VHH binders against EKC/KEOPS complex subunit cgi121 (cgi121). Designs and how they scored, part 12

Target 1, 174 residues: EKC/KEOPS complex subunit cgi121 (cgi121), of Schizosaccharomyces pombe (q9p7j3)
Amino acid sequence: MILPLFPETQVHVFVYENVSNCAAIHEQLISQNPIYDYAFLDAATILYKKQVYSAIIRALEDRRDEQMKTKTIHSEVILSLSPKTEISSAFRQFSMTKKSKNIVVVKIDSKLTEEEEFERLDKLVEGNRVEFSDEELQKLIDFKVLKKNYKLDPSTLENPLASILSSIALRGYS
Key: E = the ipSAE of ESMFold2; O = the ipSAE of OpenDDE; V2 = 0.75 times the mean of E and O plus 0.25 times the DockQ between their complexes.

## First folded at step 28 (VHH; framework vhh_5c3l_4)

Design bb2 (from y1 with S98T; at its last look DockQ between E and O 0.02; V2 from the best seeds 0.00; counts 0 for: pae E 13.6 > 2, unsure alone 63.0 < 65, placed apart)
Fold by ESMFold2, look of step 28:
Structure bb2 (fold): chain B 174 residues (1-174), chain A 121 residues (1-121)
Amino acid sequence: as target 1 above (174 residues)
Amino acid sequence: QVQLQESGGGLVQPGGSLRLSCAASGFTFSDYAMSWVRQAPGKGLEVVSDISDNSGSTTYADSVKGRFTISRDNAKNTLYLQMNSLKPEDTAVYYCATEYFWDTDSGFDYRGPGTQVTVSS
């Protein structure tokens, strides 16, 4: 996929359910193995496609403006999901952990087609790919986690999208 | 190898207090979020409270908000629930759970034996 504001940047997003090897993937991410250069998100924290796209756009804007706080564009996506500026907090709250069951995987600056990137990623992830769609994401979300991560009150839980997107867009501004 | 052991339940009068404890072993306790869940007679499991691995995020069921406080001590591998202003509706068996509890299709793996709380006048 190509974002209109960033036409030179190819992005792919994949969703896997019932992943059996998150612990192994987690060890590779800690070891900074370059073949695992993706953003691995816990799907329990993601309710909308727009949530992920907004984090990608924020990360790309921060790269363009030389305001990145983390080492890679993929780790910057993880930070960008958070309403907080602290890096450790963002990773604790949104990153895949060794106990995750379902994941969202983002590749930015891909030189491959979606199918080529999928074939590469599918060798790394032991799980079932599902469509990146609001319908599939809703099956995987944990609403208690979502509410806590974005500090949503009960009145916004019926349609929390605007609150979530505002948190992503406004992080760090006074 | 994962073991959870709840304690601190008992019979109390309405308005009383109890502190529940959960001793954990067999896993790196500080890596995982923990929960208290309860089961009233004839009902399913209700999540009472959750706490993140570093205590930075807590949640409470509406029925216990303002009366119960979840906490943890990662150095001692122990989860706590302070229960104040107890009501008859709080009567249940209370269980602690790890992220392992949410990682299985059975929904009950690594849950301890529970501790009975009975609130009666």
Scores: ipSAE 0.000, ipTM 0.154, lowest interface PAE 13.6, mean pLDDT 82
Fold by OpenDDE, look of step 28:
Structure bb2 (fold): chain B 174 residues (1-174), chain A 121 residues (1-121)
Amino acid sequence: as target 1 above (174 residues)
Amino acid sequence: QVQLQESGGGLVQPGGSLRLSCAASGFTFSDYAMSWVRQAPGKGLEVVSDISDNSGSTTYADSVKGRFTISRDNAKNTLYLQMNSLKPEDTAVYYCATEYFWDTDSGFDYRGPGTQVTVSS
C-alpha cells in the first residue's frame, strides 16, 4: 500500500485474530529482535482503518520533520495513536500486550509485496489473518478501552472517528 | 551520546534489600519514561517496572509488586529501583532502559550495560 502523502513509503497492515503467541512476540520486541520490526497493536484498541492510517501518517510526518519521539518509525506509529505525549502511556494504551488475542500489525518502509511481507510475518504470528477492514476491526474492538483511550463521551460517541482523528492530529498541541 | 549506567547491584540474602541507580546522560531525561528490565539466566528480558516522564505514574510486574519501588530524580538524571524482600527468583542482570526514544546524534541506546543482582542464601 502506498499513502498519497508518502508515495515512496510502502506500508502494509495486517490483522490477526486468535493469536496464541502474543507473549512470545512481546518478549522478542522487548529484546529488540530486528526480525520483529513491526508495529504490533492491540486490535482491541483499533476501531477504524483511518485510525491506523492517521497514526501512520502522523508518524511519517514526524520522521519527515525530524520530530520523532520514539526510536523507530513503528514505535512512533504506536505513539501516534495516542492523544497523550507520554510514550509509555501510548504503548500501554495501544501496543500489543502479552495477553492480547487479536492484533493489528503495521509495517513501514516495506521492500516486499504485501504477500511476501505476509509470508514473513506469518512465521512470527500464530493466528488467523483477517481482512484489514472496518468491519473486521469492529468485531475485535473493546469499546471500553476505546472510550478510555480517547476519552470519548456521549457527545463524541456520535462520531468516534472524528474524535479519534482529532486526538491523533492534535497530540502535543494542547 | 546517550548513556545509561546502572549501579547498586550485588549479592544479597533472601529477604534482603538493594537499591539500584541509573545515571542517564545524552538526552533530555525528564522527557522520557524510564524502565527497569531484568534478564535472569536462561530467560528473556522482563519488564520489572516503569515510571512516566513527569507524572510519576508507575507500573510494576506482578512478581515484584509490593516489594519494588521505582522512582526518579529528573534534576539528577537518575532512575532508582528500591528492591525489598528480595527472592532468589529476582536474581538477574538489571538494566535501566528507555524503551522508546530518539537520539538524533548517536542513534539509539535501549539500556545500559546492566548490574548484576544475585539473591542467594
Scores: ipSAE 0.007, ipTM 0.267, lowest interface PAE 9.9, mean pLDDT 89
ESMFold2 (binder alone), look of step 28: mean pLDDT 79; pTM 0.798

## First folded at step 29 (VHH; framework vhh_5c3l_4)

Design cc1 (from x1 with S30D; at its last read DockQ between E and O 0.62; V2 from the best seeds 0.00; counts 0 for: pae E 3.5 > 2)
Fold by OpenDDE, fold request of step 31:
Structure cc1 (fold): chain B 174 residues (1-174), chain A 121 residues (1-121)
Amino acid sequence: as target 1 above (174 residues)
Amino acid sequence: QVQLQESGGGLVQPGGSLRLSCAASGFTFDSYAMSWVRQAPGKGLEVVSDISDNSGSTTYADSVKGRFTISRDNAKNTLYLQMNSLKPEDTAVYYCASEYFWDTDSGFDYRGPGTQVTVSS
């Protein structure tokens, strides 16, 4: 996918359910294996495609403006999901853990087609790929976690997307 | 094997100061953001402060802004937290953490024993 505001940056997003090797993937991330150069998100924390894309856009804007707070664009995506400014808070809230079962995987600056990227990623993830859609994401979400992460209340839950996007966009400005 | 060892805690009076240290090993220290996290009695884990991999960026919880300073020495694989103007509310066990060191159930995937900070008259 090409984002309108970043036509030179190719982005791919994949969703996996019933992943059996998240612990192994997690170890590779700690060891900084370059083959695992992705943002691995816990799907339990993601409700909308636009949530992911808004984080990606913010991360890309941060990079463009030389305002990244993290080392890598993928870490910046994770940070960008959070309404909090602390990097560890963002990772705690949204990053895949060893105990994750369902994940969303983001690739920034891909030089491959979506299919080629999938073939590469599929060698790393032992799970079932599902469509990256709101319909599939809503099957994987943990609303308790979502509400906690974005401090959603009965009022904001009437339009949770707006609240989430606002939280992402206005991080550090409240 | 990732290893973390926090130190520098102790008992101090309100208004006092402490300097915490975290010795890290078993991972590429200078490639990760590091954090100080604390857990007060009966409360959950709170991220106190963050510092980016190259120290170019720092963040602080509102409760500690202006009083605490996070820093790191990548050559020594050590994280620091200078705590000034300590308050009773700062009483907690302090841990150092990093980006991928979190666990949903237990809080930490990797952590040291922590260091106790007690602020009391």
Scores: ipSAE 0.843, ipTM 0.914, lowest interface PAE 0.6, mean pLDDT 95
Fold by ESMFold2, last read:
Structure cc1 (fold): chain B 174 residues (1-174), chain A 121 residues (1-121)
Amino acid sequence: as target 1 above (174 residues)
Amino acid sequence: QVQLQESGGGLVQPGGSLRLSCAASGFTFDSYAMSWVRQAPGKGLEVVSDISDNSGSTTYADSVKGRFTISRDNAKNTLYLQMNSLKPEDTAVYYCASEYFWDTDSGFDYRGPGTQVTVSS
């Protein structure tokens, strides 16, 4: 996929449910195996496609403007999901952990088609691919985690999208 | 094998200072943001401070801001925490961590033994 503001940047997003090898993937991320150069997110923290796209756009804007705080564009996506500026808070709350069961995986700067990238990723992830859609994401979300991560009021929990997107957009201004 | 070795803790009087070190091996240290994390007796984990891979960005918990300074020496694969004006509330085991060391929202992949800091009169 190509975002209009970044026409030379190809992005792919995948969703897996019932992943059995998150602990193994996690060790590869720590050891910096370049084959695992993706953003691995815990799907329990992602409710909307637009949440992921907004974090991707924020990370790409920060790269363009030379304002990145983390080493890679993929780690910057993880930071960009957070309403807070602390790098550790973002990873603690949004990154895949050894105990994650469902994940969202983002590849930025892909030189492959979606199906070619999926073929590579599927060798790494032991789980079931599902569509990247609001319908599938809403089956995987943990609303208690979402409320905690974004400090959502009860009044916004029925339709939290605007509050979440505002948190992503306003990070660093308040 | 990722290994972390925290050191520099000890018993100190209120108002005193300590400097913690974390020697890292088994990963490319200069590619990662690093953190100091502490666990006080009977409490959960608290992130004390973060530092970006190139030291260009630092953050601090409100409880330590102005008293603690995080730094790193990428040539030596070492993370530091200078702790000044220590208070009894700073008593904890201190661990260093990197971006992907989180196990759950409250869990932690301990890669080192930690270093005990005890502030008491």
Scores: ipSAE 0.372, ipTM 0.743, lowest interface PAE 3.5, mean pLDDT 88
ESMFold2, look of step 29: ipSAE 0.324; ipTM 0.710
ESMFold2 (binder alone), look of step 29: mean pLDDT 78; pTM 0.788
OpenDDE, look of step 29: ipSAE 0.703; ipTM 0.859
ESMFold2, fold request of step 31: ipSAE 0.250, 0.290, 0.298; ipTM 0.661, 0.682, 0.686
ESMFold2 (binder alone), fold request of step 31: mean pLDDT 79, 79, 78; pTM 0.789, 0.794, 0.785
OpenDDE, fold request of step 31: ipSAE 0.721, 0.799; ipTM 0.867, 0.896
ESMFold2, last read: ipSAE 0.366, 0.270; ipTM 0.737, 0.662
ESMFold2 (binder alone), last read: mean pLDDT 79, 78, 78; pTM 0.791, 0.785, 0.783
OpenDDE, last read: ipSAE 0.757, 0.732, 0.744; ipTM 0.878, 0.867, 0.876

Design cc2 (from v2 with A97V; at its last look DockQ between E and O 0.61; V2 from the best seeds 0.00; counts 0 for: pae E 4.6 > 2)
Fold by OpenDDE, look of step 29:
Structure cc2 (fold): chain B 174 residues (1-174), chain A 121 residues (1-121)
Amino acid sequence: as target 1 above (174 residues)
Amino acid sequence: QVQLQESGGGLVQPGGSLRLSCAASGFTFSSYAMSWVRQAPGKGLEVVSDISDSSGSTTYADSVKGRFTISRDNAKNTLYLQMNSLKPEDTAVYYCVSEYFWDTDSGFDYRGPGTQVTVSS
């Protein structure tokens, strides 16, 4: 997919459920295996497609403006999901862990088609691919985690999208 | 094998200072953003400060801004935390961690034994 404001940057997003090898993937990330050059997110923390896209856009803007706080664009996506400025806070909040079962995988600067990228990623992830949609994300979300990550209250929980997007956009502007 | 060893903690009076150190090994230290995290009695883990692996950019929790300074020496694989104007609420075990070292929402996978910081009159 191409983002309107970043026409030269191809982005792909995939969702996997019932992933059995998150621990193995996590080890590869720690070892900085270049084959695993993705942003691996815990699906329990993601409710909307727009949440993911907003984080991607924020990360791309940071890169454009030479304001990245992390080393890679993918780690910047993880940071960009968080309303907090601390890198470790963001990773704690949103990154895939060894115990994750459902994940959202983001690829930035892809040179492959979506199908080609999927075939490559499918060799790394042992799980079931599902559609990247709000409907499918809603099935995987942990609302307790969501409320905690974005400090949602009863007044915002019914329609948390605006609050989430605002938190992402205004990170560092408090 | 990833190893982290924190040191420099102790007992100080309010308004005092401490300098924590973290010796890292078993991974490419300079390639990772590093953080100080603390756990106070009866409380969860709190990220205190981050330092980037690229620009050296730093971030701080609101509770420690203006008082704490994080730094790193990549040649020595060491992370530092200068803590000034310490308060009783800073009392905690302090850990050194990296961005990908989180294992759960309640803890982190790789850590040292931590170093105890106690601020009390």
Scores: ipSAE 0.528, ipTM 0.794, lowest interface PAE 1.0, mean pLDDT 93
Fold by ESMFold2, look of step 29:
Structure cc2 (fold): chain B 174 residues (1-174), chain A 121 residues (1-121)
Amino acid sequence: as target 1 above (174 residues)
Amino acid sequence: QVQLQESGGGLVQPGGSLRLSCAASGFTFSSYAMSWVRQAPGKGLEVVSDISDSSGSTTYADSVKGRFTISRDNAKNTLYLQMNSLKPEDTAVYYCVSEYFWDTDSGFDYRGPGTQVTVSS
């Protein structure tokens, strides 16, 4: 997919359920293996497609403006999901861990079609691909985790999406 | 392969100072944001400070702001925590942590032994 504001940047997003090798993938990320240069997110923290796209846009804006806080655009996506400026908070809250069961995987700056990128990713992830859709994401979310990560409470907003997107867009501003 | 070695802890009086060090090996230290975290006896994990890899940006927990200073020397693969005006509530084992080391169930993937800081009269 091509984002209108970033016409030279191809992005792919994949969702996997029942992933059996998150511990192995996690070790590759710790070891900085370049074959694993994706953003691996815990699907328990992602409810909306727009949540992911908003984080991607924020990361790309920060790269454009030379304001990135992390080494790669993919780690910057993880930071960009967070309402907080602390890098540790973002990774604690949104990154895939050794214990994750379902994941969302983002590739930015891809030179491949979606199917070609999937073919490569499928060699790395031992799980079942599902559609990147709000319907599938809703099956994988942990609402307690979502509410904690974005500090949502029962009396805050009738539309949690707007609160989440504003948190991503406005991090570091007032 | 990935190793973190915390050091510099000890016994100090309230109001005293300590400097902690964390020697890193087996990964590209300069590419990672780093954190100091602590675990007090019978308490949960607390992140005390973060430092970025690229901008030198730092953050601090409210409980330590103004008293602790995080820094790094990327040429030496070493993270530091200068702790001033120490209080009994700072008593804990201190660990250094990198970006992807976090894990919800255990808090994080411990790659070093930690260093004990004890503040008592």
Scores: ipSAE 0.263, ipTM 0.664, lowest interface PAE 4.6, mean pLDDT 86
ESMFold2 (binder alone), look of step 29: mean pLDDT 78; pTM 0.787

## First folded at step 30 (VHH; framework vhh_5c3l_4)

Design dd1 (from cc1 with S31D; at its last look DockQ between E and O 0.56; V2 from the best seeds 0.00; counts 0 for: pae O 8.6 > 2, unsure alone 64.4 < 65)
Fold by OpenDDE, look of step 30:
Structure dd1 (fold): chain B 174 residues (1-174), chain A 121 residues (1-121)
Amino acid sequence: as target 1 above (174 residues)
Amino acid sequence: QVQLQESGGGLVQPGGSLRLSCAASGFTFDDYAMSWVRQAPGKGLEVVSDISDNSGSTTYADSVKGRFTISRDNAKNTLYLQMNSLKPEDTAVYYCASEYFWDTDSGFDYRGPGTQVTVSS
């Protein structure tokens, strides 16, 4: 898809459940394999599509403004999900781990169609693709993790979207 | 082949200073943000400080702000942590890590053996 604010940047987001090879993917990331040029997120930490898009937009804004704190746009997406300024904290909060079972995969600057990108990614991820939707994300979320990551309280937990988006947008301004 | 080796720890009195170093190899050091983390006795891992790859952007835990300074020499593949005004609560094993080595549950997978920092009168 194309984001209105960034018409020159094509973005794709995929969701996988029951992934069996997260550890292997993690090793490829450590090895800096360019074939794995994606943002791999733990689905347990993602509740809304808007949460992911907000992070993507924030990352793209950082890049546009030459204010990226991480090396790559994909790592910046991971950072952008977090209300914390610490890069390591953001990765601990939201990045796929070798123990993850469900993941959200983000591709920035894609030159391929969604289907073409999926075919490419599907060779890397051993799991079941599901729809990128709030409904599917809701099935995969760990609310304990969500509450912890965004410091949600009972007053915000009923409708956490606003709090999440605010946290993403205002990272570094508190 | 990723290797990290911390050094510079030791025993110091409160108010003292130490400078930690981390020698990195087995990966493109200057392509990644680096972090210092620590683990005190009976406690979990705590992020101490982060530094970006080349931009020089740094972050610090509230507990160490104003006292610790993270830096790096990409030509030497080395990460540093200058620790001033040390407190007993800074006592811990200190590790260096890269942003891509983190795990949400267990912390980070790739680290050196760590270096012991003990602050005691």
Scores: ipSAE 0.010, ipTM 0.311, lowest interface PAE 8.6, mean pLDDT 89
Fold by ESMFold2, look of step 30:
Structure dd1 (fold): chain B 174 residues (1-174), chain A 121 residues (1-121)
Amino acid sequence: as target 1 above (174 residues)
Amino acid sequence: QVQLQESGGGLVQPGGSLRLSCAASGFTFDDYAMSWVRQAPGKGLEVVSDISDNSGSTTYADSVKGRFTISRDNAKNTLYLQMNSLKPEDTAVYYCASEYFWDTDSGFDYRGPGTQVTVSS
């Protein structure tokens, strides 16, 4: 995908369910293996495509403005999902863990087609690819986790998307 | 592979100071943001402070802002927390962590033992 105002930046997003090797992937991430240079998110924390796009846009804006707080654009996406500025909290809340079952995987600055990037990623992830869509994400979300991560209450429950997107856009102002 | 060793805690009176250290090995320390995280008795984890890989950005929880200072020495693979004007509510076990390294459910120990800070008369 090509985002408006970031026309030189190619982005791919993949969703996997029933992933059996999250612990092995996690070890590669903490070992700093460059083959695993993706943002690996726990799908239990993602309800909307726009949630992911908004985090990507925020990370790219922070890169453009020289305001990144983490080493890579992919780690910055994980930070950007959080309403808070603490890096450790963001990773604990949104990153894939050894216990994750379903994941969303983001590649930014790809030089490959979606199909080529998928072929590389599929060698790393032992799970079933599903469509990146609101319909599939809704099947994988944990609403208790979502409510906790974004501090949603009954007054925002009818329209949680706007509250979530505002939290991503306004991080650093509160 | 990751090893984290926190130290510098102890018993201190209110108003006192402590300097915590975290010695890190088994990863490229200067590629990662680092954090101090604490757990008070009966409470959940609280992120106290973050510092970027090059020390260019720091953040602090409101409860410690103005009293605590995070720093790092990338040549020595060491993270620090200077804690001044300590209060009883600062009593906790303090851990260092990074982006992926804190996971008490993992079965792998890339969490250090922590260092106990106790502030009491």
Scores: ipSAE 0.281, ipTM 0.674, lowest interface PAE 4.9, mean pLDDT 86
ESMFold2 (binder alone), look of step 30: mean pLDDT 78; pTM 0.782

Design dd2 (from cc1 with A97V; at its last read DockQ between E and O 0.79; V2 from the best seeds 0.00; counts 0 for: pae E 3.0 > 2)
Fold by OpenDDE, last read:
Structure dd2 (fold): chain B 174 residues (1-174), chain A 121 residues (1-121)
Amino acid sequence: as target 1 above (174 residues)
Amino acid sequence: QVQLQESGGGLVQPGGSLRLSCAASGFTFDSYAMSWVRQAPGKGLEVVSDISDNSGSTTYADSVKGRFTISRDNAKNTLYLQMNSLKPEDTAVYYCVSEYFWDTDSGFDYRGPGTQVTVSS
């Protein structure tokens, strides 16, 4: 898909459930295998499409303004999900781990159609693709983790989107 | 194989200083952000300081701002933590960790033995 303010950048987001090879994927990321050039997120930490898009937009803005804290745009997406400024904290909060079962995969600067990108990614991920939608994400979310990551309380949990987006947007400015 | 080895810990009095080192191997050190984390007795893991793989930007926990300085030598695959004005609440085992090294069950996918820092009068 194309974001309105970044028409030159094609973005794809995929959701997988019941992934059996997260440990193997993780090892490839450690080895910096270029064919794994994606942002791999733990789906247990993602509740909304807008949460992901907000992080992507922030990462792209950081790149545009030459203010990226990380070396890669995909790691910047992971950082951008976090209300914390520490890169490692963001990865701890949102990144896929060897123990992950459900994942959200983000591709920035894709040269392929969504279907072509999926065919490529599907060779790397051993799991079931589901729709990238709030409906599917809410089936995979761990609210305990969500509350912890964004410090949500009973009042903000009624509609956590605003709090999440505020945390993403205002990181480093509070 | 990824390996991390922390050193430089010890016993110091309040107000004292220590310099920690972390020798890293088995991965492309300069391509990852690195952090110092600590675990005090009976407490969870706390990220103390973070240094970017891009431009060397640094961040610090509020509890250590102005007292600790994180740095890295990519040529030596080594991470450092200069700790000044140490306080008793800084007492903990200190570990170095990379951005992809976190584990939900054991804390780290890859972890060294850590180095003990004890601040006591």
Scores: ipSAE 0.720, ipTM 0.861, lowest interface PAE 0.8, mean pLDDT 94
Fold by ESMFold2, fold request of step 31:
Structure dd2 (fold): chain B 174 residues (1-174), chain A 121 residues (1-121)
Amino acid sequence: as target 1 above (174 residues)
Amino acid sequence: QVQLQESGGGLVQPGGSLRLSCAASGFTFDSYAMSWVRQAPGKGLEVVSDISDNSGSTTYADSVKGRFTISRDNAKNTLYLQMNSLKPEDTAVYYCVSEYFWDTDSGFDYRGPGTQVTVSS
């Protein structure tokens, strides 16, 4: 898809459930294999499509403004999900790990159609693709993890979207 | 395969200084942000400081701001932590980690042995 504020930037987001090879993918990320140049997120941390899009927009704004803190736009998406400024905290909280079971995968600056990118990604991920939708994300979320990551109090847990989006937008401004 | 070796810990009096080192291999060190994390007895892991791949950005936990300085030498694949004005609360095992190394809040997929820092009078 094309974001209105970034008309030259094509973005694709995929969701996989029951992924059996997260450990193998993780090893490839550590080795900096360019075939694996995506943001790999643990789906247990993602409740809303808007959560992912807000992080993508924040990362793209920081790139445009020459304020990126990490090496790649994909690692910057992971940082941008976090309410904290610490890079290590963002990866601890949101990245796919070797033990992840369900993942959200983001590709920024794609030169491929969604279908072509899917064909490429599907060779790398051993799991079942599901729709990138709030309905599917709600099936994969761990609310205990979500509450911890965004420090949600009881009053916001019933409708946490505004609190989460504010945390992403205001990171670094306290 | 990743190898990490922390060193430079020891026993020191309050107000003293130590310099920690982390020798790294088995990954592209200069492409990743690096961090020092610590674990005090009976407590979880605390991120002490982060440094970006090119040293252009650093962050520090509030408890160490103004006392600790993170740095790196990408030519030597080495991460450093200069620890000044040490306090008893800084007593912990210190580990170096990177972006994708986390397993859980309490563990790492890739870790060195850590280095013990003990601050006592």
Scores: ipSAE 0.415, ipTM 0.758, lowest interface PAE 3.0, mean pLDDT 88
ESMFold2, look of step 30: ipSAE 0.349; ipTM 0.735
ESMFold2 (binder alone), look of step 30: mean pLDDT 79; pTM 0.790
OpenDDE, look of step 30: ipSAE 0.706; ipTM 0.860
ESMFold2, fold request of step 31: ipSAE 0.360, 0.389; ipTM 0.726, 0.746
ESMFold2 (binder alone), fold request of step 31: mean pLDDT 79, 79, 79; pTM 0.796, 0.794, 0.788
OpenDDE, fold request of step 31: ipSAE 0.596, 0.391, 0.717; ipTM 0.828, 0.739, 0.860
ESMFold2, last read: ipSAE 0.381, 0.406, 0.391; ipTM 0.748, 0.753, 0.755
ESMFold2 (binder alone), last read: mean pLDDT 79, 79, 79; pTM 0.791, 0.795, 0.789
OpenDDE, last read: ipSAE 0.490, 0.509; ipTM 0.782, 0.793

